# VH-VL binders against Cytochrome c-type protein SHP (shp), part 9

Target 1, 112 residues: Cytochrome c-type protein SHP (shp), of Cereibacter sphaeroides (p81238)
Amino acid sequence: GDTSPAQLIAGYEAAAGAPADAERGRALFLSTQTGGKPDTPSCTTCHGADVTRAGQTRTGKEIAPLAPSATPDRFTDSARVEKWLGRNCNSVIGRDCTPGEKADLLAWLAAQ
Key: E = the ipSAE of ESMFold2; O = the ipSAE of OpenDDE; V2 = 0.75 times the mean of E and O plus 0.25 times the DockQ between their complexes.

## First folded at step 1 (VH-VL)

Design s08 (framework fv_sipavibart)
Fold by ESMFold2-Fast, scan of step 1:
Structure s08 (fold): chain C 112 residues (1-112), chain A 123 residues (1-123), chain B 109 residues (1-109)
Amino acid sequence: as target 1 above (112 residues)
Amino acid sequence: EVQLVESGGGLVQPGRSLRLSCAASGFTFDNYAIHWVRLAPGKGLEWVSSISWNSGSIGYADSVKGRFTISRDNAKNSLYLQMNSLRAEDTALYYCAKDTRYGSGWYKYFQHWGQGTTVTVSS
Amino acid sequence: QSVVTQPPSASGSLGQSVTISCTGTSSDVGGYNYVSWYQQHPGKAPKLMIFEVNKRPSGVPDRFSGSKSGNTASLTVSGLQAEDEADYYCSSYAGNNYVFGGGTKLTVL
């Protein structure tokens, strides 16, 4: 697409004023949250804990694996990534992810 | 092969307690939600309780809220149901059942079932 | 109050089709696409036959199909065989819990 995982991570790092941390990204992705929608308490609710596997939407539709090793085109369209993060962060956490959280999430996911 | 083996059932007096166990094998236990479902004689299947892969989401049927506690020990591949203040209406065959997908915290289906363990509450 | 409703019995002849209904409310069957169906033979554990309204697990023949319209889900068993004689239960997600139908005893005549 119009971007790459590395370019997206660099952009979010610049906005955050701090380098990405893949371990924080993993912890956030796997965490259980109480501030968002009660039926989506974690990113794993739809995507699963193993991001190399297919996930499932709330209406039962399949979601392709998040891991670039399983879905090579992941995180190569900047508008798509922003829309995905906007929807999922608000659903799970109850607010927009900060640039630092976005950098952390993508740093972990891009390595999978 | 996925296997679930329930144990801990028995004959108990009303007001007493039992702890049921479910030993799981053949799948990555800490990736799946697991459920307790019971079959009451002549009444059919009734959902009792559910627990997500990380214990972050737990639910109970209204009939057992405040009396039953579900828990899991992922290091031991085991699920538990602590049943307190037992009533005659709790008499049933108790199954543990595995969910249909990885990391499913809130939508759940009963993909694989154990053989069950019988709980009889009688004076 | 009550739970999801199934007919207590259903019957069909060898080779015919039978449909079992599962009627709930907009807070369970009607509100979510998370309806599943289970087959239980006497003395055996329940077996998942259908999940998410109309999907089959590996190993379940396509003679078993599911559908939903409004607050009613249906299990259709076509080409009835003797081994299909069993109790059938529907289940639905209900937002913060799960509900089961009362069960249907299917007799193959």
Scores: ipSAE 0.000, ipTM 0.537, lowest interface PAE 16.6, mean pLDDT 84

Design s09 (framework fv_sipavibart; at its last look DockQ between E and O 0.04; V2 from the best seeds 0.00; counts 0 for: pae E 16.7 > 2, off the site)
Fold by OpenDDE, look of step 2:
Structure s09 (fold): chain C 112 residues (1-112), chain A 121 residues (1-121), chain B 109 residues (1-109)
Amino acid sequence: as target 1 above (112 residues)
Amino acid sequence: EVQLVESGGGLVQPGRSLRLSCAASGFTFDDYAIHWVRLAPGKGLEWVSSISWNSGSIGYADSVKGRFTISRDNAKNSLYLQMNSLRAEDTALYYCAKGPYRYSSSRFDYWGQGTTVTVSS
Amino acid sequence: QSVVTQPPSASGSLGQSVTISCTGTSSDVGGYKYVSWYQQHPGKAPKLMIFEVSKRPSGVPDRFSGSKSGNTASLTVSGLQAEDEADYYCSSYTGSSYVFGGGTKLTVL
């Protein structure tokens, strides 16, 4: 990969103009949203509440654990991270995540 | 008590194959990533391979890629390393090591005593 | 390929402090907080002494400390004791692999 969780977080923090908050990340990850797709009301819908465990897509395909502790290379490709955050944020919350939200999410995930 | 016990080492000729095993105990095996690290004579530690708890993520050092295969059996609390096309430079003491569950994926918490692999003609 | 460099040897007197450096690049030591240090005595398995740059596992005395500045991580051993004589290795994640430094032989005089 071309990056690291730390580098990604730092970049998002810089873009946001504020430090990441893992607690906000946790809250966002676990929250139920109404602005996105009806079948994806939460990040946990596919990844589960325990991100150290495997998840599952809505089609039944297994997803490797989201936490770097279980999937070491999880957030090491910047383009891939942007792609999936773009897709998943729109699916769950109905819009792109802000840089701050991305920072918060990654800060929490990297701590799992 | 966390314990890792490697086995399967031995003397082999170049080009031959060998399969290492690591038996783990004292922790929930299927919660953690497990790694192989080797120490060649007169050299330093070298990461060889890693496998996540569900085998969903696997990595290899460039030096062994295409020749070695890591695998695990969570039911048996065991880690394996299939080594094919062995070379003299693969000669080393091979350790299995336990990775963390939380907060970091880039540390080796516990190590076995190692099993020796010698590749010589 | 990324190379993580340690001094091949270091020494200090009993009771003194010694610092071992681990210099990498922005793609490894400089880019990740997952820098760890290991102690290895002859004929023994490596032991984790520091992880995430500066955190100590349970049972590791507080005279072992870690820090990082730029692309260089450092292990400091204060109050050197005879049993501290060993090989020390730093390790870092690279985003796709794990790398070890070349190791440092610490001699206690």
Scores: ipSAE 0.013, ipTM 0.652, lowest interface PAE 8.1, mean pLDDT 91
Fold by ESMFold2-Fast, scan of step 1:
Structure s09 (fold): chain C 112 residues (1-112), chain A 121 residues (1-121), chain B 109 residues (1-109)
Amino acid sequence: as target 1 above (112 residues)
Amino acid sequence: EVQLVESGGGLVQPGRSLRLSCAASGFTFDDYAIHWVRLAPGKGLEWVSSISWNSGSIGYADSVKGRFTISRDNAKNSLYLQMNSLRAEDTALYYCAKGPYRYSSSRFDYWGQGTTVTVSS
Amino acid sequence: QSVVTQPPSASGSLGQSVTISCTGTSSDVGGYKYVSWYQQHPGKAPKLMIFEVSKRPSGVPDRFSGSKSGNTASLTVSGLQAEDEADYYCSSYTGSSYVFGGGTKLTVL
């Protein structure tokens, strides 16, 4: 509850020095990466390609849908979003996402 | 050409209310964050309030928080500032300013000519 | 309540250069790429001169340049001309809002 998707995107845009791009975010989310952990080559490995549907962790736990249309309080807790981005970016890409990548990902996800 | 035209300023007594409007033309209004910035006599430019394209990100200067409300009507290409509980310190020329992005602004790339608000008894 | 500081005045002779500083903290000028500079002549709306620290809008001469080091951004006006006499303001994002410096009155001697 301390933020909103739009407020988070605004902050990431300012850190990046560039406008958020939802299509770049979609492309990154759906992409297959080789720089991270072999068992998590894509954000879709756990979340699925359809973010309005529930995902699953590697241990079998259900992950609530990422889309705000299915989970209305998504991206309203800044600490939770930073933790989610840190975990997923390092597992999938092998590094922290740049502010521009964070802005792009949230711009696409928030519209779902 | 991009145009922003402010209106609604005037002379008002302390404690009263005033509503400013900004009419936008020459660009796709609902693709950009828009801002209110004021120029107070002898004090310089002061950011007052901002609103993202979808009204999802709104901010206020500490000096106006709780008294002013920013809003937009994308169907009418219009921005508003509802100013309540006005103080002498709110006396300024009020500008409407456009940013280049939807959620935030790296710059205020276009400004209107401003509308004057004078709060005095 | 963020404070960003500019010198209240600056001056230079025709053809010389002047630099105007804009000092904040790591939570505004130092922390973001959103640093912009505006020129304001009496009775006129502010005009964007520099954005994103060092970029120029079309139509702004290259004798206006911007830079940033740590928490201080700078506007340099080279080859001073009479029409450069104006008030200059810096602006920065703070993570949730925008802040302007107090303004610098540039006098061309």
Scores: ipSAE 0.387, ipTM 0.834, lowest interface PAE 2.8, mean pLDDT 90
Fold by ESMFold2, look of step 2:
Structure s09 (fold): chain C 112 residues (1-112), chain A 121 residues (1-121), chain B 109 residues (1-109)
Amino acid sequence: as target 1 above (112 residues)
Amino acid sequence: EVQLVESGGGLVQPGRSLRLSCAASGFTFDDYAIHWVRLAPGKGLEWVSSISWNSGSIGYADSVKGRFTISRDNAKNSLYLQMNSLRAEDTALYYCAKGPYRYSSSRFDYWGQGTTVTVSS
Amino acid sequence: QSVVTQPPSASGSLGQSVTISCTGTSSDVGGYKYVSWYQQHPGKAPKLMIFEVSKRPSGVPDRFSGSKSGNTASLTVSGLQAEDEADYYCSSYTGSSYVFGGGTKLTVL
């Protein structure tokens, strides 16, 4: 750790010009998208709808739960978070997430 | 012990619809992909459709795309296949097949006994 | 839909070995590790015998083995027994769908 969930969220809120909305983040995480890769139509494709449980990559590798309640050091490394957001948003949506989308996602995930 | 029980097959005329069901037990249904595969007389096995554990990824064979709709109800441990605009070539024994844990692999681990669909005038 | 070719029949004597081929393309059998083999006796559900080219599920004897070279996968059944007489299907993932071979009727002589 170089950061905290609160610091990351605040940075993304500042870039978005609006406060984060955790329910909008939940909705985005659960949504089905058509802009990304066909085999990853949703964040839940690999992570599942229950973020306290382990996910799995398309090649069978386990992904530790996203929820800090299950994986306590989640969202404490800014480089790791940016990589996760970059890969997930591009794979699912087909583009980088906006700062507002990042704020919303982290606001929801960090509370889990 | 994994159990898959298909139902809803029958004899129908071309152009009609049927809805197949598959009742699952003996595993955590919402962790696994589930598939429909059919055995046609003289043609062997043919993949029909697949649905991921969370319904987030759905696939159809080209021969059924636009006519068939796969769905699942994880609360009821049930898989469905809505078959519209049925054709003679849809005549087959339809199997429900359990896939692997989420996206861990691609195979058909366990199969039900099937339900017969006959499309004939 | 992608096409994968199997011989329509194969035969061998009790105690011998038989190999069934499954030939596709680089877009299926050649391109993915997700190649499986299924045994089906008449009137019965298919049974998974081999997955990921060469892995055996629990309860499948090691006289069933699988391999792949290029675009061709192979199922080898050694020490043939009467109960091995069945239809055998290969399958492959194709990137967004699945394809089965046409099936091979194995006769034990």
Scores: ipSAE 0.000, ipTM 0.554, lowest interface PAE 16.7, mean pLDDT 87
ESMFold2 (binder alone), look of step 2: mean pLDDT 90; pTM 0.920

Design s10 (framework fv_sipavibart)
Fold by ESMFold2-Fast, scan of step 1:
Structure s10 (fold): chain C 112 residues (1-112), chain A 124 residues (1-124), chain B 109 residues (1-109)
Amino acid sequence: as target 1 above (112 residues)
Amino acid sequence: EVQLVESGGGLVQPGRSLRLSCAASGFTFDDYGIHWVRLAPGKGLEWVSSISWNSGRIGYADSVKGRFTISRDNAKNSLYLQMNSLRAEDTALYYCAKEGYYRSGSYPYYFDYWGQGTTVTVSS
Amino acid sequence: QSVVTQPPSASGSLGQSVTISCTGTSSDVGGYNYVSWYQQHPGKAPKLMIFEVSKRPSGVPDRFSGSKSGNTASLTVSGLQAEDEADYYCSSYAGSNTVFGGGTKLTVL
C-alpha cells in the first residue's frame, strides 16, 4: 500500500480542520439512514455490526472484514479507500461523506 | 498543461434547450469531479452543478434543479450540461471547473483550473 | 442576494494592505475549513488564489493570505501592486454544494 490507516486519518483530519472522533464514527456506522437507497439503510447492511466478520454486497458477494485485526492490509490504499467510501456513503446516506465523517469512520474502524 | 474547453453556447429563446460540452485534457479525467459555474452580466459567480469522478454524486443549484442535467463520459474526457426550459435569468458565461481534490467522491471544495467559458444568451 | 456576503468594493494605495471579508453562516463559512478565494481580471477565467482558508497554490505570492474567525473569512493582500486590481470572490463548501460570495471589486489607487 501507498498509505496507512494513521496517515489517512491524519489527512482527513487536516481536511476537516478537527480531530477524528471514533465514537462519532461508530455511531455513524451503526446508524439507520433514510436519505440514501432503501436497500442500504446502514453501513451494517453490507458489513454487519461486527466488522471482524465477512460481509456481503447487495448481490450476495462476500466482502472481507473491515477490521484490520481480521484483514491486515485494510486502509493501506488511498485510492481504494476514497472509491469505496464514496460509493458506500452515497448508498447509505445519499451524499458523499465529509472529511470529518471519513476521519471519524476510519478512526473507529482502524481500532477494530 | 491542464486544459478545459467549453462549447455549445449561443443565443436561444426562452423555453428552449441548449447542450453545453466541456473537453478536458492534461489530467486523468476520471480521477476528478468537474463543475459548471456561471457568471451572469452584472452579477457574480454562481455554482450551477457538479458531478463526481464516477458520477456517484451529482448536485444542482436550486435555481436550475429539474431543468438542467449534468453528465460525463469518462471514455471521451467530456462533461455535458443539458439545459431545458431556459429562462432569461440563465443568461451567463458558463465555466467548466475542475476540483482540486483527487478522487474524494466529495463535495466541491475548491476549483484549481477553469476553462475560458461559453456564452449563453436567453432572449426573445 | 447572496447568503455569503462580501463588500461590493475595496480600495488601497500601492504598497499598502487591503482586507476583504466574506461572511456566511454556520452551515458554510463557519461550519467548515473549506473557504477558497478567486481572482478574476476582465475577460479572463477566475484564478485560484487561496484554498482551505489559508493555503496558497504554487505560484501565488505570499502577499496573498487567508484567515477565518467564526462565520467570517478574510483575504488580505499586502504590498498592493497595480496588477492586483481585479474582482475577488470567496467560496465555501456548504455541505452538499458550493456557495460563492457576491464578489468585491478591488481598486488600486
Scores: ipSAE 0.000, ipTM 0.553, lowest interface PAE 16.7, mean pLDDT 83

Design s11 (framework fv_sipavibart)
Fold by ESMFold2-Fast, scan of step 1:
Formats: sequence, C-alpha cells, structure tokens
Structure s11 (fold): chain C 112 residues (1-112), chain A 121 residues (1-121), chain B 109 residues (1-109)
Amino acid sequence: as target 1 above (112 residues)
Amino acid sequence: EVQLVESGGGLVQPGRSLRLSCAASGFTFSDYAIHWVRLAPGKGLEWVSSISWNSGSIGYADSVKGRFTISRDNAKNSLYLQMNSLRAEDTALYYCAKTSRWELRGYFDYWGQGTTVTVSS
Amino acid sequence: QSVVTQPPSASGSLGQSVTISCTGTSSDVGGYNYVSWYQQHPGKAPKLMIFEVSKRPSGVPDRFSGSKSGNTASLTVSGLQAEDEADYYCSSYAGSSNVFGGGTKLTVL
C-alpha cells in the first residue's frame, strides 16, 4: 500500500483536531443506528462483533476479517479505506462519518 | 471482457453419458460460484446445478440428482458437468452462468452461448 | 423443488407499459431478496435486467423496474420499444437451489 493504519489515523486526528479514542470507536462499531438503511442497523450486521472472523454482506457474500491480525494488509490503501468508510457510514449511520469518527473506528479496528 | 464458453454437447442415445465443459476468462474464476442452466424446447430456463468458489457447496435440481455431477478445476478456469443415464427430457441448450458471488446465492451476471445436448434414439 | 409461475405471454403497444408477475412461496420469492430478471432474444444468451428485486445493472435503461410484495415479484417495462420483444424469466434463490419462472413471451404490438 500507499499508507498504514497509523498514518491514516494520524491524518483523521489532524482533520478532527482531537486524538483518536479506540473505546469510542468500539462503541460506534457495536452500536445500533436508525438513521441509515433498515437492514444494516450496525457495523456488526455485516462484520460481526468479532472482527477477527470473516463477515458476510446482507446478500451473503463473504467479507474478509477486518482485524489486521487476520488480514495483515488491512488499512494500507487510502482510497480503499475512504471507499469502505463512505459506503459503510452511509449504509449504517445514514451520513458520512466525521474525521473524528473515522479516527476512532480505525484506532479500534487497527488494534484487533 | 468476461467470457464463458461451453462445449461437449452433441447427439446421444438414451442411457449414455456426456461431459460438458465451460471455459472461463476475463475474471478471477476461483472467486465465484458457477451454475449450469438449461433451455429445453418449449419448457423455458431450468436451473440444473451449482458449485461454490471452492467446491464446498454443491446443488442439483431434483430432475438430475444422482445422474449429473458438477465439478470445477480452478487452476484451469474450467467448469464441468458429467451427465450419466441421459433421458430424452435432458434434451436442451446448456448454459454456463456466473454468479455475482463466491457462494450459491446471487444473480447470474454473465452467461455463455450454450452447448446443445440432444438425447434421441 | 420450488415452483415459480409467470404468465406465459404479455403484450403492449409501443410507448405503453407492461407488468410481468413472478409468483412463488415463502421458501423462494417471498423468503429471500434474491429475485432477478432476464431478457432473452431468439438465438441469444439471457441478459440480466434486474437483480436483488429492484436493482439495475449498468447499461439497463431505467424504464425496466422491479418490485416485490409478499410472494410475488414484478417486472415493469415502461415506454415499450420494439427491441423489448423477447422472453422474460424471473429467478429466485430457494435455500439449497435456484428456481426459474416458466417465462413470459412479451409481444410489442
């Protein structure tokens, strides 16, 4: 890749004006939302609560584990991360994630 | 471009066997489930068999179960249908069809041109 | 396995709309959001027109639309054109199998 998890987190922190909070990221990932699509109320709907395990799209396609411990090249391509966050934040939350939310999510996921 | 090319069809007597092949190109064959779907004269499209990306899940229509065997060779980008104990009602144009997914769910996004099987005395 | 029914024929005039139904059970059309529609012209392979009940592939005009209510899925073709004359098939995932409807011959008058 063109980046690393640490570089992406640092970039989002700079944009947010605040340090990433992995626990806040965990809470957001596990939360149930009502502002997005009804069939994707949480990030866990597709990825599961255990991100070291393979997930599944709402239509049944396998999603490789989000955890870098299980998928070592996770979060090393900046365009792919932006695309992933854009799709998932809009599907689950119903809007783009803020830079602070992106920093928080990646801080938790990168540590898994 | 995505291409699926079926071959192996022909005229055969009832009770005999045929082996159909489907050669795939233009996509990562090993990432997708592939199906056999047939078009019988006057009957329309009928799903025959399916195989997941790694051969871990296989399905058959009740009309062919026990007689037909689906298999794939990911190293050769090829799908096969071994048809035994052929019956007149197996007469059809046989299509190879790619799913949008690695597993058996999904829709058929690309189809081959088909290979004709005629079972007749 | 599962039985899914379509009307054997449908017809409409140029510029009009036509709707084709696809009726199954709770174990196929009613139970899953994996309904797709295919257009087949004589001598040609089927072409995907609609997937996952209501979505269109790139290149398929928006005058083709899909919907589902209970155990019945529908394909609507609006602004009928001569090239729309073809056989139309619905398909649904059915748990351990896939099932096709019997097909509808659409005639553009």
Scores: ipSAE 0.000, ipTM 0.525, lowest interface PAE 20.0, mean pLDDT 84

Design s13 (framework fv_sipavibart)
Fold by ESMFold2-Fast, scan of step 1:
Structure s13 (fold): chain C 112 residues (1-112), chain A 124 residues (1-124), chain B 109 residues (1-109)
Amino acid sequence: as target 1 above (112 residues)
Amino acid sequence: EVQLVESGGGLVQPGRSLRLSCAASGFTFDDYAIHWVRLAPGKGLEWVSSISWNSGTIGYADSVKGRFTISRDNAKNSLYLQMNSLRAEDTALYYCAKGTYYYGSGRYKGMDVWGQGTTVTVSS
Amino acid sequence: QSVVTQPPSASGSLGQSVTISCTGTSSDVGGYNYVSWYQQHPGKAPKLMIFEVSKRPSGVPDRFSGSKSGNTASLTVSGLQAEDEADYYCSSYAGTNYVFGGGTKLTVL
């Protein structure tokens, strides 16, 4: 991998001008949103509320668990994380996540 | 508007090849699975092949496995079906159909937008 | 050439209800809640009427309803109208592939 969870979080914190908050990240991940696509109102729509378990795409393809405890190489490829956040933030929220939101999400997910 | 347009059909002799295309417009192409479904004269609808949004999941009907190849070019909003070793029983109207669901949805499997179809006739 | 079975024909009178069955196995109809129903008029592309067993797309009237019990899915058309006369196909997800029923020709008196 070209990065680590800690390195990505530090980068987003620098851009946000504030420390990451894992509890805000948990709240955002579990939240229901109305600004995005109708069938993806939450990050939990694909990934489930238990991120140590596999999720599913619309086509039925399995998504490996988001938790590093279950998928050890999670958040170690900066391009993959950037694309994942870009697609999921726009699908769920209807806009790009802010650097602070990215830091918060990764702080919570990386600790799982 | 959301639209799919098939092309590339025609008359071919058994054993030859044909490539079908499906041009998509009016939706985010790489968010959806796309399917090829055919209607043979007097027989009914038959699923031929499917490809997921990222080409990570591909399936084929047993009748076409090893002969047909489905592919997509998300940059061009296009779907293809390469048909090799064609047989008389491949004669049909070939439809391109879009899956019903957004990326990330736990909901699955329906085909909500269909093209007009392109006719393939395999005859000696 | 379908792995799921539909009756070849069904009929009903104007205003009556008719039910069309779609019987598969635990690897398709019985294994997933991903049954769809399509209406096809001669010379036209199929139209999605029901998806995920019982859900209707926008614009499909509620007199079309779907259900499933075990390995058998059913499409019920209530308040039959002349324009309901068409071929009806069920389809199911079957893991990495899809299967269509053989189709049912619905005749309205």
Scores: ipSAE 0.000, ipTM 0.540, lowest interface PAE 16.7, mean pLDDT 83

Design s14 (framework fv_sipavibart)
Fold by ESMFold2-Fast, scan of step 1:
Structure s14 (fold): chain C 112 residues (1-112), chain A 124 residues (1-124), chain B 109 residues (1-109)
Amino acid sequence: as target 1 above (112 residues)
Amino acid sequence: EVQLVESGGGLVQPGRSLRLSCAASGFTFGDYAIHWVRLAPGKGLEWVSSISWNSGSIGYADSVKGRFTISRDNAKNSLYLQMNSLRAEDTALYYCAKSRYYDFWSGYSRFDPWGQGTTVTVSS
Amino acid sequence: QSVVTQPPSASGSLGQSVTISCTGTSSDVGGYNYVSWYQQHPGKAPKLMIFEVSKRPSGVPDRFSGSKSGNTASLTVSGLQAEDEADYYCSSYAGSNHVFGGGTKLTVL
């Protein structure tokens, strides 16, 4: 890939002007949201709370595990990560994630 | 501890309807996907339908699409299968089975535990 | 839905090994590492023996093992015992559904 989890996190931290916080990332990932699509109230709706396991879309299509321990090439393509976060943040939260939210989410996910 | 108990089976004529129930106990029902799987005489196991913890994801086998409807009532720890336009080939022992994970309607084809089953016989 | 093929019967002698195959396509068995195996004795509910191709639930003895090569998954039962005589079913995740094999009746000679 063109990047790494550490490089992506550092880039989002620079854009946010603050260090990533993995605990905030975990809290956001597990949270239930009301601003997005009703059938995707949480990141866990598709990915599960255990991100070392495969997830599933609302239509039953497989999503490979988010954890790099289970999917080693996770977060190594910057365009794929931006596209994925854009789609998921809009579906779950109803808006784009901020750079700080992106940094927090990746800080937690990359450690899994 | 974890138990699933199916009910509602019986003898029914072709073209009629029947509703199966699955009562769950010993776990937080609303946190898990639950499945219907049937054992047909001489044909073996066949997956019928699955429903995620919040009913947000539902799937059906092609053989039952448009005829069967899966639903759940998390407040009552109950799963249902509404079977319409029944055919002779729907004759089977119907099991409900628990997913390992709360957010997966499919459960990776990892069904555990299973109930004892309820028998549906479609015959004239 | 995809047809997944198992031999209808398999047999082995006490103490020997037997292997049961489960052949699908790249859209099910070959496409995902989500193959499970179930043991069913007459009159009883199926019991999970193997999941995610090769993993065993707690309480399942290590003489039951699973593997996969291409579009074919295999269940190997070593050190055959009389109580292993049962029907065995494979199942696979298939993206938007689940598919079961036709089942194999294992006879312990």
Scores: ipSAE 0.000, ipTM 0.559, lowest interface PAE 14.8, mean pLDDT 84

Design s15 (framework fv_sipavibart)
Fold by ESMFold2-Fast, scan of step 1:
Structure s15 (fold): chain C 112 residues (1-112), chain A 120 residues (1-120), chain B 109 residues (1-109)
Amino acid sequence: as target 1 above (112 residues)
Amino acid sequence: EVQLVESGGGLVQPGRSLRLSCAASGFTFDDYAIHWVRLAPGKGLEWVSSISWNSGRIGYADSVKGRFTISRDNAKNSLYLQMNSLRAEDTALYYCAKGHRYSSSPFDYWGQGTTVTVSS
Amino acid sequence: QSVVTQPPSASGSLGQSVTISCTGTSSDVGAYNYVSWYQQHPGKAPKLMIFEVSKRPSGVPDRFSGSKSGNTASLTVSGLQAEDEADYYCSSYAGSYYVFGGGTKLTVL
């Protein structure tokens, strides 16, 4: 791709003005939200709690694992990452994720 | 419409202090890092200082460390630069600039600037 | 803090292309794909022309393009027009700070 996980994280950190925190990212990913769509209360609804394993959409379509250890080209296409974050943040949380939240999420996911 | 309006510049003697302000509108102020960048006439742009959305990360150019303090008041959509121990080389047009949310380009909108002249 | 270098001047003919270089170090331009270019006309605030090495903000004409190789980023202005005459600055993210090039005065014709 056009980028790397480290470059994306650095960009979101610059926009947020704060360092990424992988544990905050883990907590957000695993959290149950009430502000978004009722059918997707958590990132784990589609991806599962174990991101090294394949997930599935609500209609049963397979989603490749989010962990780079299982899917090595994860987070190497900036447009795909922005589309993924935009869709998932609005569906789960009910708003766009902040740059800090994006940095936190990618810091945790990239280390898996 | 994104707007940044700087104020507080003026003529000041070496060794004195001055406080600059930047009033922001047209965007969610507390979602973005905001920056001070200066232009000395006949020289170039120089980054001065940056502050994160929550004031958790602050940076300064080596030339101003220990003399300048950046701060923000998110409730007032305002950014400040407290300038102490001013020197002739601090003479410049001071810009307030907005960071970009999704990229490393930190300066997507700039104010008109406020002029600081340090002279005896 | 690091220093990035630009040529102090550049010139090109109306309708032709010109390229301006921005040379940094392995801790700024070479480390990150986070190079921006700004256009400044006399008496005006700088305007973002290019970000993330090669991307254009909405409203910037496609005559402006950017690239990077190693520690050197480049801005290319094609189809030169009179209004392109301005100062151009590169800037790079450097992890804990930001650095600007010294600026290039572009003359058309």
Scores: ipSAE 0.005, ipTM 0.575, lowest interface PAE 14.3, mean pLDDT 85

